# VH-VL binders against L-rhamnose mutarotase (rhaM): the designs that were tried, part 3

Target 1, 108 residues: L-rhamnose mutarotase (rhaM), of Ligilactobacillus salivarius (q1wre3)
Amino acid sequence: MTVRLGQIMHVNPNYYDEYEKRHSDLPVKFPEMKKALKEAGAHNYSIYLDKKTGTLFAYLEVDDMDKYKAIAEMDACKEWWAYMAPLMDTNPDKSPVTFDLPEVFHLD

## First folded at step 16 (VH-VL)

Design k3 (from k1 with light chain Y98W)
Fold by OpenDDE, look of step 16:
Structure k3 (fold): chain C 108 residues (1-108), chain A 122 residues (1-122), chain B 109 residues (1-109)
Amino acid sequence: as target 1 above (108 residues)
Amino acid sequence: QITLKESGPTLVKPTQTLTLTCTFSGFSLSTWGMGVGWLRQPPGKALEWLALIEWDDDKRYSPSLKSRLTISKDTSKNQVVLKMTNIDPVDTATYYCAHRTGYSEGFAFDIWGQGTLVTVSS
Amino acid sequence: QSALTQPASVSGSPGQSITISCTATSSDVGGYNYVSWYQQHPGKAPKLMIFDVSNRPSGISNRFSGSKSGNTASLTISGLQAEDEADYYCSSYAGDDWVFGGGTKLTVL
């Protein structure tokens, strides 16, 4: 039932530190967003940054994909997107441009 | 209806500390997402952002003036205070406080005080 | 964030449409720039006319519109009226600070 997700995003080279700092603000400024992620069973959520290219690699595990997908419709998520939008490549709705990666290998 | 009003000295001597107070109504800085900023405009020149304080006491400063600026709030009085040290004649300007829109409203300054002219002269 | 460049002045006759440009010198890849426009009459405080590139606050005439292409944001005023004569400033928020253009003086002939 648990799904592993790998995603690619991009952050502005001028805002690497700010990107990291704002994630530390997530539980304080956006508690509903954190709660929604928890309720969807998101865990082992990590984001890595390649400072040479501005490429972000996100990995997370999700127990309830329906709840996870529903987060995108929440006001809390839209507020978070708006907050992060100045730092990232975004879609017209301010969601981050995200590329889903296929899993080609896994070892338990 | 949101209103803001600046108060403080209109004449300051060089090297002194300028203290300005913004008194506002129509909103509270205890409310999530609320923010108040300070901006200034030298006579005949462009607008310049100085500082911002948010509901959670998060503070932002102009990079070029950060070392001279201190912003604080008194939520119970609906006031925001800006202090600027080591004042110089170049700091002569009309100073504004303004309400900042929320995260879904583009982070703009939608409501402004009338401004107060501060002249720096020996 | 890099400075914003506006034309020093623009002019138009009543009923015409004029456009004021606001160009960021930065060519950095990535990031959504929140652009706002302010109108300022002599001796008055600035007034928010456009936020988030193209949105109008309530009460603002639909004669004012905003757009963006590449590193250039634009304010368009249609059906120009005498009361539109003022200074106009663009602003951009990038998450660290707010920057403003040098302002554009609009004269209605």
Scores: ipSAE 0.767, ipTM 0.922, lowest interface PAE 0.8, mean pLDDT 95
Fold by OpenDDE, fold request of step 17:
Structure k3 (fold): chain C 108 residues (1-108), chain A 122 residues (1-122), chain B 109 residues (1-109)
Amino acid sequence: as target 1 above (108 residues)
Amino acid sequence: QITLKESGPTLVKPTQTLTLTCTFSGFSLSTWGMGVGWLRQPPGKALEWLALIEWDDDKRYSPSLKSRLTISKDTSKNQVVLKMTNIDPVDTATYYCAHRTGYSEGFAFDIWGQGTLVTVSS
Amino acid sequence: QSALTQPASVSGSPGQSITISCTATSSDVGGYNYVSWYQQHPGKAPKLMIFDVSNRPSGISNRFSGSKSGNTASLTISGLQAEDEADYYCSSYAGDDWVFGGGTKLTVL
């Protein structure tokens, strides 16, 4: 079953361009992350930026939530977090502070 | 064990281009996550980061010096080259190349060359 | 990124504990700052003493410790020894730039 996720994060206003660049480089610099995301069936993954506030809105669809959740335990993911940490609001483990949003409407 | 060593001219004239070479061992810039940086220190002054090159040829430069710096690598020779254009006496400093730690080690410079003093004078 | 300010000098007697501060001049606008500390003896290359705020590289004495509170990072040296006399530099990495403090001269009395 495909699950739709909506997430809010925050990026440092000084690094909007860098944030975008690093995501574009993700498949090359972090191939294990790409692979893990693919294996979890992540698709239609998009991140939007409100440059006025530094607010990031992420939307993605995941076919296997168990595999998706397991990504957080991967060394590759922790390395990705470490790489991105200077650009984002982070938790103590350097994972990005993320707020899951409830889906209040959907239209196929 | 990682080692790095700087080489190049120790005396350069103003307006010239300074070319420094870092020869290293104990790691390869073909290996994921590896990086080599250049830093400098004027006599009696603080350290300053200049540039970084990574395994995938990603390059980073000091914002204030970016226009004057070019960093490159020759993986087959385990060498990193830094070029700095339009040299000025204010650029007189000990120049270091250093290995950058990995993602789990805070992106610090853990192993340094001994440094080479470059004097800029007419 | 923000400039880092260190005291020009600190001093202590053998066996004492001293602390060197490293303060960012600007307010935090978000993002994690990787703080490192380097020791430098005269005529020598810097030596990494602390990485990522509070971690010691292999081989570094446990007399050296790092911490951070707000916009101030601190290096503490306990059980001060004569060989600790050196310059100490803090550094902050913000993903695209490494900024260094002005350095602190530690004198062991």
Scores: ipSAE 0.873, ipTM 0.947, lowest interface PAE 0.5, mean pLDDT 96
Fold by ESMFold2, fold request of step 17:
Structure k3 (fold): chain C 108 residues (1-108), chain A 122 residues (1-122), chain B 109 residues (1-109)
Amino acid sequence: as target 1 above (108 residues)
Amino acid sequence: QITLKESGPTLVKPTQTLTLTCTFSGFSLSTWGMGVGWLRQPPGKALEWLALIEWDDDKRYSPSLKSRLTISKDTSKNQVVLKMTNIDPVDTATYYCAHRTGYSEGFAFDIWGQGTLVTVSS
Amino acid sequence: QSALTQPASVSGSPGQSITISCTATSSDVGGYNYVSWYQQHPGKAPKLMIFDVSNRPSGISNRFSGSKSGNTASLTISGLQAEDEADYYCSSYAGDDWVFGGGTKLTVL
């Protein structure tokens, strides 16, 4: 039911502090994003930063993958991507370049 | 539709604090995503960004000038205020306030005030 | 963190195309993808002509186009007209900072 997701993204090393700041802005500046994530059952959502490389590792759990995938269609998500885009590697639509990782181990 | 206008002193003495006011119409700085920036241009020289304030009171400053700058807003008056301390003749410039485009529209300044020339006596 | 270099001047005759370059000595993916171009006539405020490297704001003629190759952005003006004579500035938004080029004076001959 619940899907565990592991993802890698990259932040420009010049903007680590700005990345943390802007990500902390999400619930305040983009309340519709927070609401949509809750409605998809997204939880245990953590992003870790390796400051040696700029690599971001995200882990989250999602109860409703259809609702989670639908977030990409929201105007608020487009604005969130655009807000973060100057700090990160992005696709032409300003979404972050994301590499999904297969899960190789899980222990309850 | 969107208009901005700068006001403040036109002649200041070294070491004084410069206070500039941007009065705008056609948008509210309480509206999600809205931002107003300050820029300047010394006579015959390039533009320089100074500061930005957003609808949620988030503030950003040029790194080279941040210790001298304070930006604030009065949303009910449609005003943004910039203060710059310890004025020096090198600060002589035309000062502009400008509307910052939305996040999905390039982080640019699309509508500018007419500018106000501030001359710092030598 | 970046310096933007523009030629001091360019010139062209009515009807020609001209190109103004803006070269970063260093750039990152976020900041250099956010190149804007401004036109400024003497005594006037700057006017936004191009944002996001190549996008035109509403009301800007498609005679103005933007592009980039590597660390050089370009503003191209086709069908040059007398009123295009002005100073042109590029800018780059990088993270939380705006940097401007030194400007290029365009003379229409």
Scores: ipSAE 0.707, ipTM 0.898, lowest interface PAE 1.1, mean pLDDT 92
Fold by ESMFold2, fold request of step 17:
Structure k3 (fold): chain C 108 residues (1-108), chain A 122 residues (1-122), chain B 109 residues (1-109)
Amino acid sequence: as target 1 above (108 residues)
Amino acid sequence: QITLKESGPTLVKPTQTLTLTCTFSGFSLSTWGMGVGWLRQPPGKALEWLALIEWDDDKRYSPSLKSRLTISKDTSKNQVVLKMTNIDPVDTATYYCAHRTGYSEGFAFDIWGQGTLVTVSS
Amino acid sequence: QSALTQPASVSGSPGQSITISCTATSSDVGGYNYVSWYQQHPGKAPKLMIFDVSNRPSGISNRFSGSKSGNTASLTISGLQAEDEADYYCSSYAGDDWVFGGGTKLTVL
């Protein structure tokens, strides 16, 4: 069953354009990431940027949460994190600091 | 073992275009994650980064020099070429090409060529 | 982060421990984590000594160590030897750009 995810991350305001550039690199530089997201059934994946605050707001739908969570263990994901890390707030393992948002309303 | 070597003119006139070639061995720029950068060092002064090209032809330029620089590669010859337009005496420097470490290895330049001195006539 | 300040020179006797500083004029939260140190002997190309603030590349002597406190990175050389006499440059990577310090001349003896 499809799970809807809402997440907040933060990008350094000096790097908005570079963030967009590097995110657009994902399918080309990190094709294993694109494949893994597809295999997890990730879809309707959008990231919104509030340029007033540097807040990134992500929404996606995932058909297989176990496959989605397993992405974090991939070598390609660790390289992707390292590629993005200079632009964002990150944890010690270079993953982005994220805040999961509870869903409070849904309409088909 | 990775090695790099710079080649090009040693004396250039103002307003000319400087063309420098980096010939390297021990890796291929067709291999995922590989990158080659250009840097320079004016006599007695600090190092300055100029440009980077990656295996997928992604290109980056120093913001202050971007309008004057073009970087390209020829993977079949293991070469990277830097062109700098409208040369001025302030561009007199030793020019280096260098291998860029992978994303997980700190975005550093770990192996450098010997450098080539380019003097711009006054 | 734009400017990196290093002392122009430091000196030490053989066997001494010395430290070279590299101070950024600005840093953000999570920034200044991509500091590298390069050694350059006269007439030679730079050699990478430290990356990621404190990591040594393979083949670099453990006499060289790196650290950071706030917006100041430090290169420490223990057991100083004549061959350590060189120029030392720090660099910082941020925003798809590399910035270098002005360099520090280390004199041994």
Scores: ipSAE 0.683, ipTM 0.896, lowest interface PAE 1.2, mean pLDDT 91
Fold by OpenDDE, fold request of step 17:
Structure k3 (fold): chain C 108 residues (1-108), chain A 122 residues (1-122), chain B 109 residues (1-109)
Amino acid sequence: as target 1 above (108 residues)
Amino acid sequence: QITLKESGPTLVKPTQTLTLTCTFSGFSLSTWGMGVGWLRQPPGKALEWLALIEWDDDKRYSPSLKSRLTISKDTSKNQVVLKMTNIDPVDTATYYCAHRTGYSEGFAFDIWGQGTLVTVSS
Amino acid sequence: QSALTQPASVSGSPGQSITISCTATSSDVGGYNYVSWYQQHPGKAPKLMIFDVSNRPSGISNRFSGSKSGNTASLTISGLQAEDEADYYCSSYAGDDWVFGGGTKLTVL
């Protein structure tokens, strides 16, 4: 089954453009990440930025949540986190601080 | 074992273009995650980062010097070239090329060349 | 791209422990700050001593340690030895921009 995820993160206001740029580089610099996301059935993955607050809103759909969750254990993901860490609010393990949002409405 | 060595003119005149070459061994810029940076240090002054080039030809420059800098690589020769235009006496410094660590190693410069002193004088 | 401030000089006697501070002039606006420390003897290239705040590269003496609190990173050298006399630079990586402190001259008395 497909699961819809809504997430909030925060990006350093000094690195809005860099954040966007690095995501554009994700396929070439971190092809394993892209592959893992695809294998997990991630699709319709979009990230929005509120430049007023540095708030990121991510939406994605995932077909295999087990595979998706397993991505966090990948070396490639940890490298990606390390790469992005200067740009974002991070946990001690350099993963981005992420707030999962409850879905309060859906229209097919 | 990683080694790097800088080469180029040690004396340049103002307004000229400085071209420095970094020849390295022990790694390849065709390898994922590899990066080579240029840094400099004026006599008796602090270190300053100039530029970085990565395995995928991604290039980064010091914001203050970006307009004057061009970094490039020749993977087949294990060389990185830095060009700095409109040289001025203030650019007199020891220039270093260095290997940048991977992402899990904090993006530090772990191995440095010996450096080459470049003097800018009329 | 925050400026980093270091004390111009520090000194200590052999066997003592000294600490060099590295303070960012700007407030933390988020993001992880990769701090590294370099040792430089006269006429030589810098040597990486600490990376990512508190990690030692292979071959670096455990007398060197790094820490960070707030906007201040610190390099501590315990059991000070004559060979430790050198200039020390802190560096911060911020989004593919490397900033260096002004350097600290360590004198072993």
Scores: ipSAE 0.873, ipTM 0.947, lowest interface PAE 0.5, mean pLDDT 96

Design k3 (from k1 with light chain Y98W)
Fold by ESMFold2, look of step 16:
Structure k3 (fold): chain C 108 residues (1-108), chain A 122 residues (1-122), chain B 109 residues (1-109)
Amino acid sequence: as target 1 above (108 residues)
Amino acid sequence: QITLKESGPTLVKPTQTLTLTCTFSGFSLSTWGMGVGWLRQPPGKALEWLALIEWDDDKRYSPSLKSRLTISKDTSKNQVVLKMTNIDPVDTATYYCAHRTGYSEGFAFDIWGQGTLVTVSS
Amino acid sequence: QSALTQPASVSGSPGQSITISCTATSSDVGGYNYVSWYQQHPGKAPKLMIFDVSNRPSGISNRFSGSKSGNTASLTISGLQAEDEADYYCSSYAGDDWVFGGGTKLTVL
């Protein structure tokens, strides 16, 4: 059963353009990340940026949450996090600081 | 063991194009995550980053110098080449090439060549 | 002047500890940046001593340690030895740019 996820992250305002560039690198530089997301059934994955605040809003749909959560343990994911880390707020393990948002409306 | 060595002219005239070659061993620039950077140090002054090239031909340049710099690689020869146009006496420096650590190893320059002094005539 | 400020010089006696600071403008050293430290003896290439704020490369003495607080990174050298006399540079990588401090000359008295 597909799960819809809404998430907030924060990017350093000096690096909005670099954030977009590096995120577009994911399927070419980090092919194992693309493969893992596909295997989890991740789709409709979009990230929106509020340039007034540096707030990133991510939306995605996931068919297999166990596979999705397992991505965090992959070496490729740790490399991806490290690649993105100099642009944004991160935890000590370099994962992005992420706040899950409750869904308050959905229209098919 | 990773080693790098810079080569090129040691005395150049203003307005010329400086071409420096980094020849390296112990890694391949076709391997995922590998990168080589160029840096310089004017006599008695601080280090300055110039450019970086990665395994997938992704290229980065110091913002203040990007209009004058071109970096390229020849993976089959284990070489990286830096060209700097319109050379000026302020560009007198020791030029280094260096191996850049992987993303999860902190984006640091862990192994350096011995450096080559380039003097720009007045 | 670079965006990373280091003291021009520091000194200490053999066996003592010293700390070299590296202070950025608002946030270049804070939570967004990779910070590294390099040692350079006269006429030699720089040597990586610390990466990612506090990690030591293989073969680097545990007398060298790194930390950060706010917009200031620090390199601490304990048990000073004559061979530690050198120039020390911090660097910060954020976005797509490496920035180096102006360097600190360490004199072992």
Scores: ipSAE 0.695, ipTM 0.901, lowest interface PAE 1.0, mean pLDDT 91

## First folded at step 20 (VH-VL; from k1 with light chain N33G)

Design n2
Fold by ESMFold2, look of step 21:
Structure n2 (fold): chain C 108 residues (1-108), chain A 122 residues (1-122), chain B 109 residues (1-109)
Amino acid sequence: as target 1 above (108 residues)
Amino acid sequence: QITLKESGPTLVKPTQTLTLTCTFSGFSLSTWGMGVGWLRQPPGKALEWLALIEWDDDKRYSPSLKSRLTISKDTSKNQVVLKMTNIDPVDTATYYCAHRTGYSEGFAFDIWGQGTLVTVSS
Amino acid sequence: QSALTQPASVSGSPGQSITISCTATSSDVGGYGYVSWYQQHPGKAPKLMIFDVSNRPSGISNRFSGSKSGNTASLTISGLQAEDEADYYCSSYAGDDYVFGGGTKLTVL
């Protein structure tokens, strides 16, 4: 059963263009991240940016949440986090500060 | 053991293009995560970053100098080349190439070449 | 990325501790980025002493420590020795740009 995830993160307003560029790098520069996301069945993965506030809105669907959660333990993921960290709000371990959003409406 | 060495002209005239070569050993710029940066230091002044090239040919430039800089690599020769156009006396500096640490190791420059002084005549 | 301000000089006597500050002089929203400290003796290339605020590379004496509070990073040298006399530079990597401080001359009295 597919799980739908909604999340908020924040990017430094000075680095909007660089954030977009580095995210587009992920499939080429971090192929193990792309592979792990596909193995977890992550799809319809979109991140939207509100340039008025620096707020990022992420939506994705995940078929295997255990595999998805395991991505955080990968060396490749730690490198990916470190690569993105100079652009955005992060925790001490360089992971993005992320706020999960409850789903309040869904229409098939 | 990682080593880097800068080479190129020591005296250039204004308006010329400066070409500097970094020759390195102890790593390959085809290995995931490897990067080489160029920096400079005018006599008695602070260090200034110029450019970076990574293993996957991703290239970054100092925003204020971007229009004058070109960085490239020859992985088979373990070389990185920096070109800077329209040289001016203000560009007189010691130029360094340096190994850039992996992303999770802080984007730091951990091993530097000895540096080469480039003097721009007036 | 913010400009970085360091004191022009600091001094200390052998055996004492000294601290060199590195403060962003203009701000952006978000982090200070990856902070590093470099030591440079006259005529020599810079040497990495501290990376990512507080980590020491292998072979660097534990007399050198780094910290950060707000927009100010600090390098502390304990048990000051004559060979510590050098110029010290902080740097920050945020966005895709490196910025270096103006440098601090440490004199061991």
Scores: ipSAE 0.658, ipTM 0.892, lowest interface PAE 1.3, mean pLDDT 91
Fold by OpenDDE, look of step 20:
Structure n2 (fold): chain C 108 residues (1-108), chain A 122 residues (1-122), chain B 109 residues (1-109)
Amino acid sequence: as target 1 above (108 residues)
Amino acid sequence: QITLKESGPTLVKPTQTLTLTCTFSGFSLSTWGMGVGWLRQPPGKALEWLALIEWDDDKRYSPSLKSRLTISKDTSKNQVVLKMTNIDPVDTATYYCAHRTGYSEGFAFDIWGQGTLVTVSS
Amino acid sequence: QSALTQPASVSGSPGQSITISCTATSSDVGGYGYVSWYQQHPGKAPKLMIFDVSNRPSGISNRFSGSKSGNTASLTISGLQAEDEADYYCSSYAGDDYVFGGGTKLTVL
C-alpha cells in the first residue's frame, strides 16, 4: 500500500541556495540514505521552497512505511540530519522540525 | 593517532603567491567524511578560518579571501595544499592545518598542526 | 557569517568556577550553528575543548563544560587550575563557513 505524505519544514533564509545544493549532494555524500529511501519505496519525492517565508513543502509517496520510519534510526540518516541541521529548524536530535499535513483531497 | 604538519616558505614578499603544504597521517582523505582545513592567526590576534577540503574534493573558502585562495589535495601523498595569491604584509600570521571532525562531531577542528609562521616583508 | 563577541579577559582564583561568554548577532550560535571552544597556550596550537555546544572530546577534563542560551554560548571551567591560564576562542559553523570570536584571556590569580 502506497502512502502519500505532505510535510512542512523551515529553512534558514540565509541558506536557500545551500539547502538546494546539499540536497543535490545526497546521492553522492549519503548513498546509504538514498538507498534506504529507495528500499522503503519512496518515490515522487519533491521539496518546494517558499523563499518569502522559508517554508518548505515536501511531498513523497512511500510503499513501505515501516521501512521508511526505520530510516530515522540509521546512522546514515543521523549523519544526514547533522549535515543539514545548520540550515533549518531542528529538534534536539537534529532531525528537522516537521509538520505532517492531512490529505484533504486526492485525484488520480 | 592523527598528526598534521605545515610546510612552506617562512618569508615571502608582497604580491607573491604563498604556497603551503599540509602533510598528515592517521587518516585518509579518501575516507568518507574526512576533511582538512587551513586557519591562520596573526601575531597577538584571533584565529581565522581560510579554507576546507573534503574527501570528495568539495571545497569551501572564507568569503572575504575566496578570490585569493585555492585549496587542493593529493590523497596518495596525504597532502593538502593551500595557495594564496597577492600576498600582503597584513597576511603575516601563523598558518595552521587541522583535521575536521565528522558531521556528528559538529564539524570542529579536533587535531591541529603545530603551525608555521609566515612573514610577509619586502 | 555573523560576528562572535567574547570578553577580552576573565580571571579567577584556583578552585573557583569561571564562565566565558560567546555572543552572536544572529541565530548562528544559538540556533542553527555548531559551537566549538578552543584553548590556546602561548606559542602553542589551539586545542579543541568543546564541540557541538556541550560535548567534550576524549581526554578533555570534565572541568570544562559548554552550554548555550539564546544567541550566547558559554564555556564554564570549574575547579580552576593554574594550567587553565590560556586564551580561549569560541567558533561557529553554520554550514558554509567558520567564524571565530576575538578570544578571551583567562588569568588564574
Scores: ipSAE 0.677, ipTM 0.909, lowest interface PAE 0.9, mean pLDDT 95

